# VHH binders against o75319, part 170

Target 1, 181 residues: o75319
Amino acid sequence: GNHIPERWKDYLPVGQRMPGTRFIAFKVPLQKSFEKKLAPEECFSPLDLFNKIREQNEELGLIIDLTYTQRYYKPEDLPETVPYLKIFTVGHQVPDDETIFKFKHAVNGFLKENKDNDKLIGVHCTHGLNRTGYLICRYLIDVEGVRPDDAIELFNRCRGHCLERQNYIEDLQNGPIRKNW
Key: E = the ipSAE of ESMFold2; O = the ipSAE of OpenDDE; V2 = 0.75 times the mean of E and O plus 0.25 times the DockQ between their complexes.

## First folded at step 11 (VHH)

Design lb13 (framework vhh_4orz_3; at its last look DockQ between E and O 0.84; V2 from the best seeds 0.72)
Fold by OpenDDE, look of step 11:
Formats: C-alpha cells, structure tokens, sequence
Structure lb13 (fold): chain B 181 residues (1-181), chain A 120 residues (1-120)
C-alpha cells in the first residue's frame, strides 16, 4: 500500500557525509504515489534525494536499501548510473550475521571499485536511523576498529538523529565483532 | 601545528629490548589510528604495527609476538615495546596517524623518525 511509514515525517530526509568515510544515511524516499498523502514540503522522492545530495556537493555512488519491503520506491526510479543494492533487513532486531556480512561485502566491493572517486555510499532503511546506523557503525567497529561509542556518536551527529534502539546500541557497544570475510 | 615526535630509539644488542614513544599534538589524537613503520637502509618503508581508535592491534608477521603497540589517549602518545630485537630490526622507526586504517590508503601525519640499531 501507499501508507506513509510510521514516524517517517519526524526524521530529516538526508544526513551529512560521515567525515573520513564514504557513508551518508537518509530516510527512505517515497515514490510519487505517496505524494498524495504528503504536504509538498514533506515530500521526499528519489529525485529529491539526489537533489539534496547535490546540494551538499556530493554524489551518490551506491544505494543500499535495508528496508524489508519494496513498496516505497522502485529501483527504476533511480538514475541508471547509480547501482542499487537491496539487503532485506528485519526491523527492531539486531541484524543477523548474514546481513552484516552482506553489508560489509557490499561496502568493501564499492570501495574497491571506486578508489578513483569520492562518491558516497547511501544507506537507508525506513527512517535511515536504526538499521542504517547499526550496520554503518558495525562496519566501522568491526572493519576499521573504531571505538563503538565514537562510531555511534559520529553516526548520530551526521544523521541528525540518534540511534533509538537499545538492543542495537548494546550490541554495538558490547557485542562481539562479526566476521568480516 | 600537527606534530608527531618519536623517541626511545638507540643502540641495543641482539635479544635486547627498546620502547619507542610517539608524542602527538595538533590534532584529535583519539580519533586516529596510530601506526609504526620502519625503513631500513636500502629498503622500502614497511608497516610494523597498528592500533585503531578502538584499541585493536595488528602487527607485521616479522614482529608479531615480539613487538607490542599501545596508546594513551590521555597523554596523546603511542608506544612500541620491542622485545627480542634482531639485527634485522635495525631501521628508522616512524610514527604515523591515519583516521581510518583501511578506508584510507595514506597516512595523514608522520613523525620524523627515530633510529633503532640492533647489533649482533
């Protein structure tokens, strides 16, 4: 259906690039069919996403979609020049090792293939916060060896919203490192 | 002004120990992974040890189990404890900083180095 996700309007559409990384987080863009249920200023389409990214003088090189549905927008709504990766990620629970691995693999692949540019990895779930934040932080912690609290703080600051799920935070802070390869 | 200043180098006999220090200033030390690299005469600079912001350590195979890298964020220092030194460890040792050790291919900051000489 075309119902607006719960609390979707409460979150900034697009965060800021995480300094020193290629990550940027945003909430799920909604295809045109959702616009009927939104005020003009609330609309955030795939096109709007790219416009907002450009306004930041950035360019997306990859979109990782962590939502567990396909109802929000179609890959065809994106420019053909930007690859789209779907990683179905269940909400409210800590992503499993397979999901984490898929995410890491995608990021590493992107970095390998995009050494000659500075394009961003755009990551989103529904709100671009919890699942998104967890996986980005998980990557920084596991791969880059970042202190968990620093990773979380960095993400929160750049996203403009703080991770909300305690189970995610707890796992990031105290959970085991997940397999990288 | 960013500075990395190494100390602790010197002459030591094979089998001996040295502890190198690197004092950092002019940047947010705790946000950077710190590394030791070394360059022997006529050889390329090689990576020796790394410590991430989270405290994870990694070592070159040649120094593993002999060297220990550590950091003190309160003092903005990184150290390299070198045990069981070998003549092959003779080199200029450099302290370097990189925010993300794997995302970046270049170190952001370098020290001038300290000479370590291991005699047979």
Amino acid sequence: as target 1 above (181 residues)
Amino acid sequence: EVQLVESGGGLVQAGGSLRLFCAASGFTFSSYAMAWLRQAPGKRREWVALITTGGRTDYADSVKDRFTISRDNAKNTVSLQMNSLKPEDTAIYFCAARQYPYLSTKYDYWGQGTQVTVSS
Scores: ipSAE 0.843, ipTM 0.919, lowest interface PAE 0.5, mean pLDDT 96
Fold by ESMFold2, look of step 11:
Structure lb13 (fold): chain B 181 residues (1-181), chain A 120 residues (1-120)
Amino acid sequence: as target 1 above (181 residues)
Amino acid sequence: EVQLVESGGGLVQAGGSLRLFCAASGFTFSSYAMAWLRQAPGKRREWVALITTGGRTDYADSVKDRFTISRDNAKNTVSLQMNSLKPEDTAIYFCAARQYPYLSTKYDYWGQGTQVTVSS
């Protein structure tokens, strides 16, 4: 089925734009079939996502979906004007180098195509926290040369929740720099 | 009031050394990547060296192994040690700041420049 992901209700739907970057993180939106098990105030649909982004005076220019499943919503539920990219990312373990490279490549491509606007890259996994935070922080560390603790602190503050998985935090703080290109 | 103030420029013989300094004020220095750029007479301005907020450095090929960029976040300074100078290094050298080398589309702050002249 259509079971609500574990702990999904515990997380804020959408974070805030990370200042100086093009990133905004959110939890996975859930299509209508999931709403039978949700109170009205708990619902967070693809439409709700775009309304919340608009309320922040922002606009999405790309959605990167890191979930390993396709059951939560369909890309067809998104406006055709917003590119959608799926990067299957296994949960619970540090993403492999190929996954990290795909994420970096997607960000680089977006920056080239969107150099004349201020649109955002929306990134989500199931909860918009661990896989999402890892890959955003890995980009900031490897590509932008940001200190690990500064990247993590920025993500946590803007998401509104702290990274939880210790193996991710350990890899960001002490793991190797991954190749960019 | 944001300021980037370069110093340490001057006249030096080819093969010599010179150290440039840039003093920053009016912004959170530790949150900015810092760069040196230069403009020779009649030429386009070019990037020379970069140091990220995390301390990673990068250099233009023409100066690699001769120039060293460093920063001191406690004193809000960035410096450029220039060794084995060549007449081709003659230029006005500018200190500049941007938050992220790839995510930022332009430099937010610029110094006024300091002249470096390398004579044969």
Scores: ipSAE 0.516, ipTM 0.795, lowest interface PAE 1.7, mean pLDDT 92
ESMFold2 (binder alone), look of step 11: mean pLDDT 87; pTM 0.884

Design lb14 (framework vhh_4orz_3; at its last look DockQ between E and O 0.84; V2 from the best seeds 0.67)
Fold by OpenDDE, look of step 11:
Structure lb14 (fold): chain B 181 residues (1-181), chain A 120 residues (1-120)
Amino acid sequence: as target 1 above (181 residues)
Amino acid sequence: EVQLVESGGGLVQAGGSLRLFCAASGFTFSNYAMAWLRQAPGKRREWVALITSGGRTDYADSVKDRFTISRDNAKNTVSLQMNSLKPEDTAIYFCAARQYPYLSTKYDYWGQGTQVTVSS
């Protein structure tokens, strides 16, 4: 259906690039059919996403969609020049090892193939916060060896919203390192 | 102004030990991975050891189990404990900083280096 996700309006549409990384987080853009249920200023379409990214003088090189549905927008709504990767990620629970691995693999692949540019990896779930934040932080922690609290703080600051799910936070802070390969 | 200043180098006999220090200033030390690299005469500079901002360590195979890298964020220092030194360890040792060891391809900051000489 075309119902607006709960609390979707409460979150900034697009965060800021995480300094030193290629990551940027945003909430799920909604296809045109959702616009009927939104005020003009609330609308955030795939087109709007790219406009906002450009306004930041950035360019998306990959979109990783972590939502567990396909109802929000279609890959066809995106420019053909920007790869789209779907990683179905269940909400509210810590992503499993397979999901984590898929995410890491995607990021590593992107980095390998995009050494000659500075394009961003755009990551989103529904709100671009919890699942998104967890996986980005998980990457920084597991791969880059960043302290969990530093990773979380960095993400929160750049996203403009704080990771909310305690189970995610707890796992990031105290959970085991996940396999990187 | 960013500075990395190495110390602790010197002459030591084979089998001996040295401890190198690197004092950092001018940047948020705790947010950076720190590394030691070395360059022997006539050879390319090579990576020796790394410690991430989170404290994870990694070593070149040539120094594994002999060298230990550590950091003190309170003092903005990184150290390299070198045990069982070999003549092959003779080199100028450099301290370097890189925020993300794998996301970045270059080190952001470099020290001037300290000479380590291991005699036979």
Scores: ipSAE 0.685, ipTM 0.862, lowest interface PAE 0.7, mean pLDDT 95
Fold by ESMFold2, look of step 11:
Structure lb14 (fold): chain B 181 residues (1-181), chain A 120 residues (1-120)
Amino acid sequence: as target 1 above (181 residues)
Amino acid sequence: EVQLVESGGGLVQAGGSLRLFCAASGFTFSNYAMAWLRQAPGKRREWVALITSGGRTDYADSVKDRFTISRDNAKNTVSLQMNSLKPEDTAIYFCAARQYPYLSTKYDYWGQGTQVTVSS
């Protein structure tokens, strides 16, 4: 069924724009069918996502959905003018090099297409934390050459929650640079 | 007030070496990527070398293996060691700063430049 994802209620719906970047992270929005099991104040729909982004005086130009499933919402629930990209990312293990490459390619393509505006890349997995934080930090480290601890601190502060999976943190801190292109 | 101040430019014979320095103040230097760019008379400004906040370096093909960029976060300086200089390296060299080389399309801060002249 339409069970609320485990621990989903424990996370802030939307983070803050990461300063100097084009990234904003959020937990997966849930389509109307999930609201039967949610209190009104717990709801976070695709529409709620866009309203919260606008309340921050920001605008989404791309959504990258890292979930491995398609049950949480349908791309049709998003405004037609916002591109949507699914990158199936298996949880619990550090994302493989192909997944990292796809993420980097998507970001690079967005930056080229959006060099004359300030729109954001919205990134989410189920909770908007571990897979999301890993891939954003991997981009900052590999492409932008940021120190791992600085990337992690920036993500944690802007998401409003700290990365939780130790294997992700250890790979960011001590793992090899992955190729970009 | 933010300042980037270049020094070390001058006249040198072809095949010689120079070391440029850029002193930074007024911002958190260790969080910024630093770059050298140059502009010869009548030409567009071109990128020469980059060093990220984390210390990784990259170079334009025309200077690869001849130039070396480095940084000293304790002294808030970035330098460019230029070896095997050629007349075509003659230009005004600028120091510039930005946090994220690929996420931003422009530099936040620029120096005024230092002249390098390589005699044939």
Scores: ipSAE 0.548, ipTM 0.812, lowest interface PAE 1.7, mean pLDDT 92
ESMFold2 (binder alone), look of step 11: mean pLDDT 87; pTM 0.879

Design lb2 (framework vhh_4orz_3; at its last look DockQ between E and O 0.84; V2 from the best seeds 0.63)
Fold by ESMFold2, look of step 11:
Structure lb2 (fold): chain B 181 residues (1-181), chain A 120 residues (1-120)
Amino acid sequence: as target 1 above (181 residues)
Amino acid sequence: EVQLVESGGGLVQAGGSLRLFCAASGFTFSRYAMAWLRQAPGKRREWVALITSGGRTDYADSVKDRFTISRDNAKNTVSLQMNSLKPEDTAIYFCAARQYPYLSTSYDYWGQGTQVTVSS
């Protein structure tokens, strides 16, 4: 049956809010059908996600799903009050300019619609680390004008895991600024 | 204790130039975006110029091409070179700091302000 993603168990489910931003990163939640393959302490469902966010005294206002598939959970598993956006992001390679632009556009739209609250943008790929970290850092660098090493350090600390893919790290540190709009 | 201390304000004739400085202490200056804002008599405080932690700059339309913001992370200073000054530039100028220009809703730190008066 439902196959647990490779190394998914190795990662903390949810990070901490990145201070001064609206971002929080997490690994992909798995719908109940996956739980037959998991010990109770390993479970991380869509409901568990919202409970963990509430435990941090935070509230999600948008979920950006960077995965290529809908096999992990369906948008209908989320509360109707939380917008959901899928941005198909190829794994293992630096996201292309179209993907980066879509992510920046989504963040900008969220900030406009949520200027009167403090809700968070939840971002995940499969592990909530490499693609997620790349796109959040790319936003901080290109839009907010943050130094690459500072963006990477902030993400790593708040996610609780360091970015692993060297091609992502190299592109963030030494690659070109991408267009914002 | 965090401090932002402005200097360089004064009286200048229209068409002249003036350079403002802001000395920062008590925080990790290199990780903050720095901004200048101003408040003219009877007006709301308005943004003038911004320099990000990474060094990118942006300006209000009214001062673009006349004002230049710069920073020196070794000295923890930000400056505002003001050229071709107009009476409309008369205001109290404030130095302010925030980490993320577009994600933050408020400034974390403010200076006390320095008066710039441009005579006709």
Scores: ipSAE 0.541, ipTM 0.800, lowest interface PAE 1.6, mean pLDDT 92
Fold by OpenDDE, look of step 11:
Structure lb2 (fold): chain B 181 residues (1-181), chain A 120 residues (1-120)
Amino acid sequence: as target 1 above (181 residues)
Amino acid sequence: EVQLVESGGGLVQAGGSLRLFCAASGFTFSRYAMAWLRQAPGKRREWVALITSGGRTDYADSVKDRFTISRDNAKNTVSLQMNSLKPEDTAIYFCAARQYPYLSTSYDYWGQGTQVTVSS
């Protein structure tokens, strides 16, 4: 259906690039059919996403969609020049090792193929916060060896919203490192 | 002003031990990965050891099990314990800082280096 996700309006549509990384987080853009249920200023379409990214003088090189549905927008709504990757990620629970691995693999692949540019990896779930934040932080922690609190702080600051799920935070802070291969 | 200052270098006999230190200032040390690199005469600079901001360590194969990198965030120092030194370990050793050790391809800050000479 075309119902607006709960609390979707409460979150900034697009965060800021995480300094030193190529990550940027945003909430799920909604296809045109959702616009009927939104005020003009609330609308955030795939087109709006790209406009907002450009306004930041950035360019998306990859979109990783972590939502567990396909109802929000179609890959066809995106420019053909920007790869789209779907990683079905269940909400509210810590992503499993397979999901984490898929995410890491995608990021590493992107980095390998995009050494000659500075394009961003756009990551989103529904709100672009919890699942998104967890996986980005998990990458920074597991792959880059970043201190968990620093990763979380960096994400929160750049997203403009704080990771909300305690189980995610706890796992990031105290959970085991996940396999990188 | 950012500074990395190495110390502890010197002359040591093969099989001996040496401990290098690097004192950092002018940046948020705890948020950076710290690395040791070395450059031998006539050779390219090579990576030796790294310790991430989170405390994970990596070593070049040539020094693995002989060298140990550690950091003290309270003192803004990184150290390299070098055991079982070999003449091949003779080089200028540099301390370097990089926020993301794998995302980045270059180091943000460098020390001036300290000479390590291992005699036969």
Scores: ipSAE 0.576, ipTM 0.829, lowest interface PAE 0.7, mean pLDDT 95
ESMFold2 (binder alone), look of step 11: mean pLDDT 87; pTM 0.884

Design lb3 (framework vhh_4orz_3; at its last look DockQ between E and O 0.84; V2 from the best seeds 0.68)
Fold by OpenDDE, look of step 11:
Structure lb3 (fold): chain B 181 residues (1-181), chain A 120 residues (1-120)
Amino acid sequence: as target 1 above (181 residues)
Amino acid sequence: EVQLVESGGGLVQAGGSLRLFCAASGFTFSSYAMAWLRQAPGKRREWVALITSGGRTDYADSVKDRFTISRDNAKNTVSLQMNSLKPEDTAIYFCAARQYPYLSTSYDYWGQGTQVTVSS
């Protein structure tokens, strides 16, 4: 139902663009039905997301939703001009190769279709941190060949919160490269 | 001030070897992918080799298995070991840098180039 996710209030709503990339991470926006359970300053709706992105002088070109539920908001709550992609991603465990591939494919597709603009890929899970951070870092590591520690540091800095899950961190640092194609 | 300075170019006979160096300064070298490109007379500049910030390497098909790119982050240098050189390898070789080798469409920094001439 309308249960606020645990610790959801503890995280910044929206991070910053990762320099040199098209990525921005944020926590899951909550539809209006959740507002009655939140203080006004705690509210973060799909509309608020776009307002905050605009305040950063950025524009979203794609939203990748990694949550494993559909209860938080509806795609219809988003502007029609912004594509929405759902990649059901189980929490607390390292995403499987299929999930990783789906994410990479989506990102690559976006980049191919958006060469003429600077719109962002917005990525979120529940908190916009662990699953989100892992997949973004996985992309940077696997596709861009970035050092794992550099990718992690960059994500953490831009998100304003650090990856928390040790299994994610360990996999990023020491795990194998996943297929890109 | 950002600088990329190539060295090691010269004249070599076909089948010979040459090692190019590029010394970088003025930016966070370890955070950038480094690449070698070359431009032969009357031809377009072409990509030769790349090494990511993480140390992964990639090569043009024309130089694969003959050239080896490597980097030394402690010295802020990137090198290109060129073996089994061919006359068609004759070109000005440029060192270039960009943070994300595939996300980016252009290089942020360029060297002035070093001439490599391979005689028959």
Scores: ipSAE 0.686, ipTM 0.869, lowest interface PAE 0.6, mean pLDDT 95
Fold by ESMFold2, look of step 11:
Structure lb3 (fold): chain B 181 residues (1-181), chain A 120 residues (1-120)
Amino acid sequence: as target 1 above (181 residues)
Amino acid sequence: EVQLVESGGGLVQAGGSLRLFCAASGFTFSSYAMAWLRQAPGKRREWVALITSGGRTDYADSVKDRFTISRDNAKNTVSLQMNSLKPEDTAIYFCAARQYPYLSTSYDYWGQGTQVTVSS
């Protein structure tokens, strides 16, 4: 159904572009059927997402949806010019190596195809925080060789909310580098 | 004012060794990946070695196992130890900085270069 995800109202809809990267994080947009349980100012639809991105003078070139469900919105709610990729990511536990690899592969493919523009990769899970932050930070650590605490600080600052899951934070700080290819 | 200043270049016999240094100032050195590139006469500039902000290293195939890049964040320096030098290593060597090796499309800062000449 149209049940609003727990605590979804408490998070900023869209973060800021992470400087020097192509990433922007946001919470899951909700199609209009969910709006019956939302005040107008609480609404955050796929259209609202694109309006907010435009307000930042940015453009999305890919959306990576990390949710483990199909109920929030449909890809046809997005402009046909914006590629959409679902990577089913189990919550509450550190994403497995195949999930991490799929994310890295998607980012690498985007960078190759979009080398002549400055479009962004939009990444979301339900709240745009824990799974989203983990995978973005894992990319920065494993691929770009960024120190874990620097990656986490950058994500937290640009998202406008701090990563909350301690097992994710511990894995980013002290866990092994994952295979890139 | 950002500066990258290379030193340690010179003339060396084939099979010899040389150590290049790059002194950095005017930016947060520890947050940048540092690289060495080189340009031989009549050739395109090519990447030689990389050290990320977190300390991971990578090398061009032509120099792997002969060259070692390292950094000292306390002194804001990066160095390139070059062993078993060949005449093909003759080039101007440049120090350069970029924040993210794969996400960045260009280097933010460049040094002036230092000449390395390897004689037969």
Scores: ipSAE 0.561, ipTM 0.818, lowest interface PAE 1.7, mean pLDDT 92
ESMFold2 (binder alone), look of step 11: mean pLDDT 87; pTM 0.881

Design lb4 (framework vhh_4orz_3; at its last look DockQ between E and O 0.80; V2 from the best seeds 0.73)
Fold by OpenDDE, look of step 11:
Order: C-alpha cells, then structure tokens, then sequence
Structure lb4 (fold): chain B 181 residues (1-181), chain A 120 residues (1-120)
C-alpha cells in the first residue's frame, strides 16, 4: 500500500555529502501514489531526490536501497543512468555479516568503477538514518579504520540527524570488525 | 599552517634499532591516518607503515615484524620503532597524513623526511 512510514515526515529528506567520502544519506523517496497523503512541502519523490542532490552541486552514481520492502518506489522511477541496488535489510537489528558484506562489496565495486568521477553513493533505508548510518559507519570503521566515534559523529552531522538505535551505536563502538572481502 | 616534522633519524649499525618521530600540527591529527614512507637512493618511494585514525596498523612485507608504528593523539605524534635494521632499510623516511587511507589516493600532508642510514 501507500501508507506513509511512521515518523517519515520528521526527517530531512537529504543529508550532505560526507566529506572525504562518496556517501550521502537520505530518507526513502516515495512514489507518486503517496503524494495524495502528503502536503506539497512534505512530498519527496525520486525526482525530488535528484533535484535536491543537484541543488547541492552533486550527482548520484549509485543508489543503495536498504529498505525491507519494495512498496515505496520502483527502480523504474529512477533515471536509467543511475544504477539501483537493493539490499534487503531488516530494521531495528544490527545487520548480519552477509548484509554488511554486500554493502561493502557494492561500495568497493562502485569506487573501483568510478575512479574517474566524483559521483556519490546514495544510501537510504526508510528514514535514511539507522540502517543507513550503521552500514556507512561500519564501512568507515572496518575498511578505512576510522574511529567509531568519529564515523558516527561525521554521519550524524552530515545526515542532520543522529543515529537513534543504541544497539547499532553499541555495535559500532564496541563490536567486532566484520570481515572484509 | 600544516606541518609534519620528522626526527630520530641517523646512522645505526645493522641489527640495531632506531625510533623515528613525526610531530604534526595545523590539522586535526586524530582524524587522520598516519603513514611512514621511505625513499632509497635511486629507488622509488615506497610505503612502509600505516596507522589509521582508529589505531589499526599495517606494514609493508619488507618491514613486517621489525617495525612498529604507533601514534599519540594527545601529543599529535606518530612514531616508527625500527628494530633489526638492515642496510636495505637505508633511506629518507617521510611522515605523511591521509584522512582515509584507502578512499584517498594521495596523501594530504608530507614531512620533509629524515635520513636513516644502516651500515653493514
């Protein structure tokens, strides 16, 4: 259905590029069928996403969708020039090693193939915060060796919202490094 | 002004030890990975050791188990403990900084280097 996700309106549609990285986080865009349930200023469609990215003088090179549903929008709603990757990620629990690996693999693949440009990896879950933040931070921590607190702070600052789930934060801060490829 | 200043270089006999230091200023040191690189006469500069902002270390195979990189964020310093030195370790050693050691392709900041000479 076209039920608006809980608290979806409470979050900024799009964050800022994380300096030094190719990551940008945003909340899930909603296809047109949701618009009738939203005020005009609340609407955030796939088209709006790209407009907002352009307003930041950025360009998306990949979208990683971490939602656990396909009801929000269709890949066909995106420009054909921007690849779309779905990684079904269960909410509220720390992503499993397979999910983490998939994410890392996707990011690394993108970076390898996009060395000649500065296009961004757009990552979103429902709110573009918890699952999104965890996996981005997990990447920075595991792959780049960044201090967990620095990764979290950077993400929070750029997203405009702070990670909310304590289990995610705890795992990032104190959990084991997950195997890379 | 960003500065990386190496120290601790010198002449040492084979099998000896030396500890290099790099003092950093002018940037958020704790947010950067720090690395040591070296350049021997007539050779290309080569990576020696790295320590991420999170404290993870990595070493070139040629120095693994002999060299130890460490950092002190309170003092904005990175050090390289070099043990069991060999003549082939003779080089100018450079300190360098990079925020993301793998995302980045270049180092953001460089020191001027310190000479290490290992005699046979």
Amino acid sequence: as target 1 above (181 residues)
Amino acid sequence: EVQLVESGGGLVQAGGSLRLFCAASGFTFSSYAMAWLRQAPGKRREWVALITSGGRTDYADSVKDRFTISRDNAKNTVSLQMNSLKPEDTAIYFCAARQYPYLSTEYDYWGQGTQVTVSS
Scores: ipSAE 0.831, ipTM 0.916, lowest interface PAE 0.5, mean pLDDT 96
Fold by ESMFold2, look of step 11:
Structure lb4 (fold): chain B 181 residues (1-181), chain A 120 residues (1-120)
Amino acid sequence: as target 1 above (181 residues)
Amino acid sequence: EVQLVESGGGLVQAGGSLRLFCAASGFTFSSYAMAWLRQAPGKRREWVALITSGGRTDYADSVKDRFTISRDNAKNTVSLQMNSLKPEDTAIYFCAARQYPYLSTEYDYWGQGTQVTVSS
């Protein structure tokens, strides 16, 4: 077996849809091989993800995976009707400009292709908090022109956990704005 | 009840200036992007300018460098300063609101409009 990521059990599996947006954030789902190390109530598989989304009366139209590895689950285990995109994002540092541009480009492409439905973009890193929150907030600030503190407050409330890393918070509040690609 | 009420329209000579105002009530104004749109007789409504909740602005090419949008969150107002007016600017001007300019496909709230007429 595979080891459970550090502190992964401490986070809510799935947040709530961020109102007025198309975003929902969650921690990385773990394939069946991880379940030997988990109590039944701790399990959060790709199937569990989709069940929890359905329980909210929502539907995923894209999953953006920000992790650096594919050991947690295989894209083949997702419904084939749901597009999957991996954007390798190094943890613990503010994402670089290329990563930010890739994320914005993916969101804008999704919005164009899904203008006639209400499907969601699911975004996750390992914990669904710091990298995920940074990129979602960066989009809201740079593209939608939202005030940094308003973006952060919305993400924190809907994720159910506050952004933890001060370097991310500082960059969101005081860092450069990037133009749309 | 949500209300957007435009004012400041009127008759002005070509080359002149006019300032439109929109007073908002019934919603959290500071969380909304605000826009001005216009409709000339027999034509479809067209976008003119927007200002995001964070204060960034954008303009249609036809009015860029002549029009300026601004907002006052303390007074719940948005305004449009229109300079160097042309007869082609003649239209009913509408104030409108939506939360996120690029995530939202439709405006949530509309005003009733104010007439601007630019004469030769």
Scores: ipSAE 0.570, ipTM 0.824, lowest interface PAE 1.6, mean pLDDT 92
ESMFold2 (binder alone), look of step 11: mean pLDDT 87; pTM 0.879

